# Designs tried in a protein design chat: VH-VL binders against q8zy40. Part 53

Target 1, 190 residues: q8zy40
Amino acid sequence: MIVGVVDYTVGNIGSVLTALKRAGAVPVVVKGVEEAGRVDAVVLPGVGTYEAAYALARQFKEVVLEKPTLAICLGMQLLFESSEEGGGQGLGVFKGRVERIKARKVPNIGWRYTHVVKNSEIIAEGYYYYLHSYGVRWGENEAYTAYIKLEEKYVAAVERGHIIGVQFHPERSGRTGLELIKRFLAVAKR
Key: E = the ipSAE of ESMFold2; O = the ipSAE of OpenDDE; V2 = 0.75 times the mean of E and O plus 0.25 times the DockQ between their complexes.

## First folded at step 23 (VH-VL; framework fv_regdanvimab)

Design t8 (at its last read DockQ between E and O 0.77; V2 from the best seeds 0.00; counts 0 for: pae E 6.4 > 2)
Fold by ESMFold2, look of step 23:
Structure t8 (fold): chain C 190 residues (1-190), chain A 127 residues (1-127), chain B 110 residues (1-110)
Amino acid sequence: as target 1 above (190 residues)
Amino acid sequence: QITLKESGPTLVKPTQTLTLTCSFSGFSLSRWGVGVGWIRQPPGKALEWLALIYYDDDKYYTYSLKTRLTISKDTSKNQVVLTMTNMDPVDTATYYCARIETYTDEGWYPFFGMDVWGQGTTVTVSS
Amino acid sequence: ELVLTQPPSVSAAPGQKVTISCSGSSSNIGENYVSWYQQLPGTAPKLLIYDNNKKPSGIPDRFSGSKSGTSATLGITGLQTGDEADYYCGTWDRSLKHVVFGGGTELTVL
C-alpha cells in the first residue's frame, strides 16, 4: 500500500520512510492536499517546530479525518486542541492540551515502558523510544489508549477509528516499533 | 535500615479468604519509583509471583490467579495488604513481601529486582 | 512448563567455577532486566544480581551475571560450601504483564 508522509520541510523524515519500507509499505512524500488524496494512508511525522508543522498540517485536517492516519510525536500533538509550544493552536481531533512535561530531565529521551489501558489492534504494551519536551497529561478519555510514567503520567497513544497518534517514535523503536507499523498497515488495508 | 514483615493467619480453611499484611519501615510508598510485591513458595517448591503494587497505585497480578487476588496499600500506615479468595490446600505456602525498585537515571521501568524481602509467613490451608 | 527454564541442579568442588543458565523468550529476558536470588536453606531469598550484571553492596566479586539474547547466566567462582543454596532468576514478562521466576537451581558443593 501507498503511504503518504507529510513533509513539513523543516525536518528529516528519512527514518520514517525507511521504517515504512521495512514494514512493507510504499512510502511517498506529500506536500499538498491533492497528493495526499491519492494515497491509501497518511503519516504525520514528528520533526520540526510546532509552529511550522501546524501551518502545513492544518491544511490536511480533512485528509486525516477521512484516511487511515499515523501521527508520530509532534504529529500526535498537532491532533490535540492546543499546545504551550509557541502558544500554538491544534487540529482539535482529540480532547486535551499539550504542555511542557514534568520530568526529572527535559527533554524526555530514551526507552520507556509504555502502558496500554485499552484493547488495541495496533498499540502493544512494551518499550518504545521517546524524544520530546511537551506532552499531554493522562486523564479520563475514551481515546487515550496508552501512557508513560514520568513525574506525572502522560499520554503515549491515542486512537479514534482510523486515526492513531503516538508520542514515541515507532520508526526508532526497533522490532517493537516495526511491528506497530506493520499492524497499522494491516488495519489500514481493510 | 529497610525492613518488611508479613502478618496474618497461619491456618485457614478451604474456601475462606486469606488476608495478609506487609508492614514495612525505612521507606515510603509515596516515593516515585518504588513498589511492593508478594511472592509465595509452597513447601519444597519454587518461588511463585503473586502481585505487585506501585507507588502510584498501579497494580499487577499473576494471570492464573488474577480473579482471586486483590492488592492494596495504606501509605500512611506503611502497609500493603494482599487478599486471596477461595483458598485451597494447594495454596499452602510461605508468603513473602518484598520491595521493588523501578527507577534508573534514564526513567521508569517495571522491574529491576526485589532488593529487600520479608522473613515470610507460612500459611496452611486445611479443613 | 515454566516461562523461564533453569537446570534443576548443578554441582562442583570447592574452589571451582559453576554457571547457572536461565532461558526465556523475547518478551521476558530478551527485552527486560534480569535479577538473581540466592535462597540459603531455611531462609528467605536474597538479591544477588540485578540489572543483568550489577551487585548490591556486600555481594562478593566472585558472583557475576550476564545476559545474551533470551538467556541469562549466573556465574560463581571460587566456590565455597556456604554457597550451597537454591538460585532463582527473575524478570518482567511483557506478555503476562508481571514478574516471572525460573524453577530454581539447587547448587551442591561436593
Scores: ipSAE 0.283, ipTM 0.758, lowest interface PAE 5.2, mean pLDDT 90
Fold by OpenDDE, last read:
Structure t8 (fold): chain C 190 residues (1-190), chain A 127 residues (1-127), chain B 110 residues (1-110)
Amino acid sequence: as target 1 above (190 residues)
Amino acid sequence: QITLKESGPTLVKPTQTLTLTCSFSGFSLSRWGVGVGWIRQPPGKALEWLALIYYDDDKYYTYSLKTRLTISKDTSKNQVVLTMTNMDPVDTATYYCARIETYTDEGWYPFFGMDVWGQGTTVTVSS
Amino acid sequence: ELVLTQPPSVSAAPGQKVTISCSGSSSNIGENYVSWYQQLPGTAPKLLIYDNNKKPSGIPDRFSGSKSGTSATLGITGLQTGDEADYYCGTWDRSLKHVVFGGGTELTVL
């Protein structure tokens, strides 16, 4: 399975590529819509600035809507309507606003217990590795699948059809993260 | 001083619903990270975890009894209530409530420990 | 039914050291903090160890906890007659999404 990792120059995607390989996929770097159209699934990776990422990622909205997609951290944040960071415009795939997180320590860094409130074929309850200063506050939303507890509850995962967003970094989440990626790939092959 | 105390009927008939109340002092369920759990212990047997409610009203139940258990809190009264339906003689046990801490310097965890326990209340299910 | 496994009983003479094992899996002990509880005869359980190896205030230094992999161990040195009790390990299980306890270990002081 060919998986396109979108490169919108927001961070090192090497770990994502490695994780995908370990999961049994053939990852390729995607820089444009045409390239994205040739792959079986796409990954929106990254840690970086929202505005810079959005400027490059916005061209892939249709690809996200059409292909199995795993959006990671900033990638997930880009899927929402707006953000307090940067210009504030998101892809609008999911309802919600990205905001500065309220936590004892910001950025939120480390392994956090991720509570899954809706059964998912891909998202499993457990500990994942987080690295972020922004997030989406937990609330009633059919797409919200999992959350973490900081000073407030924040969305850890969202799902809509073939689109999966996770606030954590599965590529840095050891076995738990690898298994998640494998499940994503398995579902994407259907 | 932190204290918890269980109250409710000590005798229940089969098929009836058991309602137990945990009254506590020295802390509030509005405090971040705190929870209250219920544990039971049949005579001469091991501890069995039943349910937990957190400060933010999140609830967890033991899988085997999930359909029979309901936990709720009244923060203003410093009370947690556990209901268990369709009681059976096998449910005869001492029932404890305990405070659960979930906070560490590293963040929130589902279960850190039960640091204060009530004295327990013995419930006998018999016709 | 039991998710965590403990030996049913251990015994030793006063002054000796005993260890109580608690065996679990990756979904519980493997990734969560282990706590230990002492239950004296006819009393409610008391927290003895939390966070694998930390002790609440008032717990003597002769009690210790450790965790390795999917197993935890409670150690008691300088055994006293007053240590005769049941001991339980407990932790969170992510697969079951609830707290799990061991079957308990009866400690007898000879």
Scores: ipSAE 0.868, ipTM 0.928, lowest interface PAE 0.7, mean pLDDT 95
ESMFold2 (binder alone), look of step 23: mean pLDDT 90; pTM 0.930
OpenDDE, look of step 23: ipSAE 0.816; ipTM 0.909
ESMFold2, fold request of step 24: ipSAE 0.161, 0.052, 0.091; ipTM 0.721, 0.689, 0.698
ESMFold2 (binder alone), fold request of step 24: mean pLDDT 90, 90, 89; pTM 0.926, 0.928, 0.918
OpenDDE, fold request of step 24: ipSAE 0.860, 0.866, 0.859; ipTM 0.926, 0.928, 0.926
ESMFold2, last read: ipSAE 0.154, 0.125, 0.097; ipTM 0.719, 0.716, 0.704
ESMFold2 (binder alone), last read: mean pLDDT 90, 89, 90; pTM 0.923, 0.916, 0.928
OpenDDE, last read: ipSAE 0.863, 0.861; ipTM 0.927, 0.926

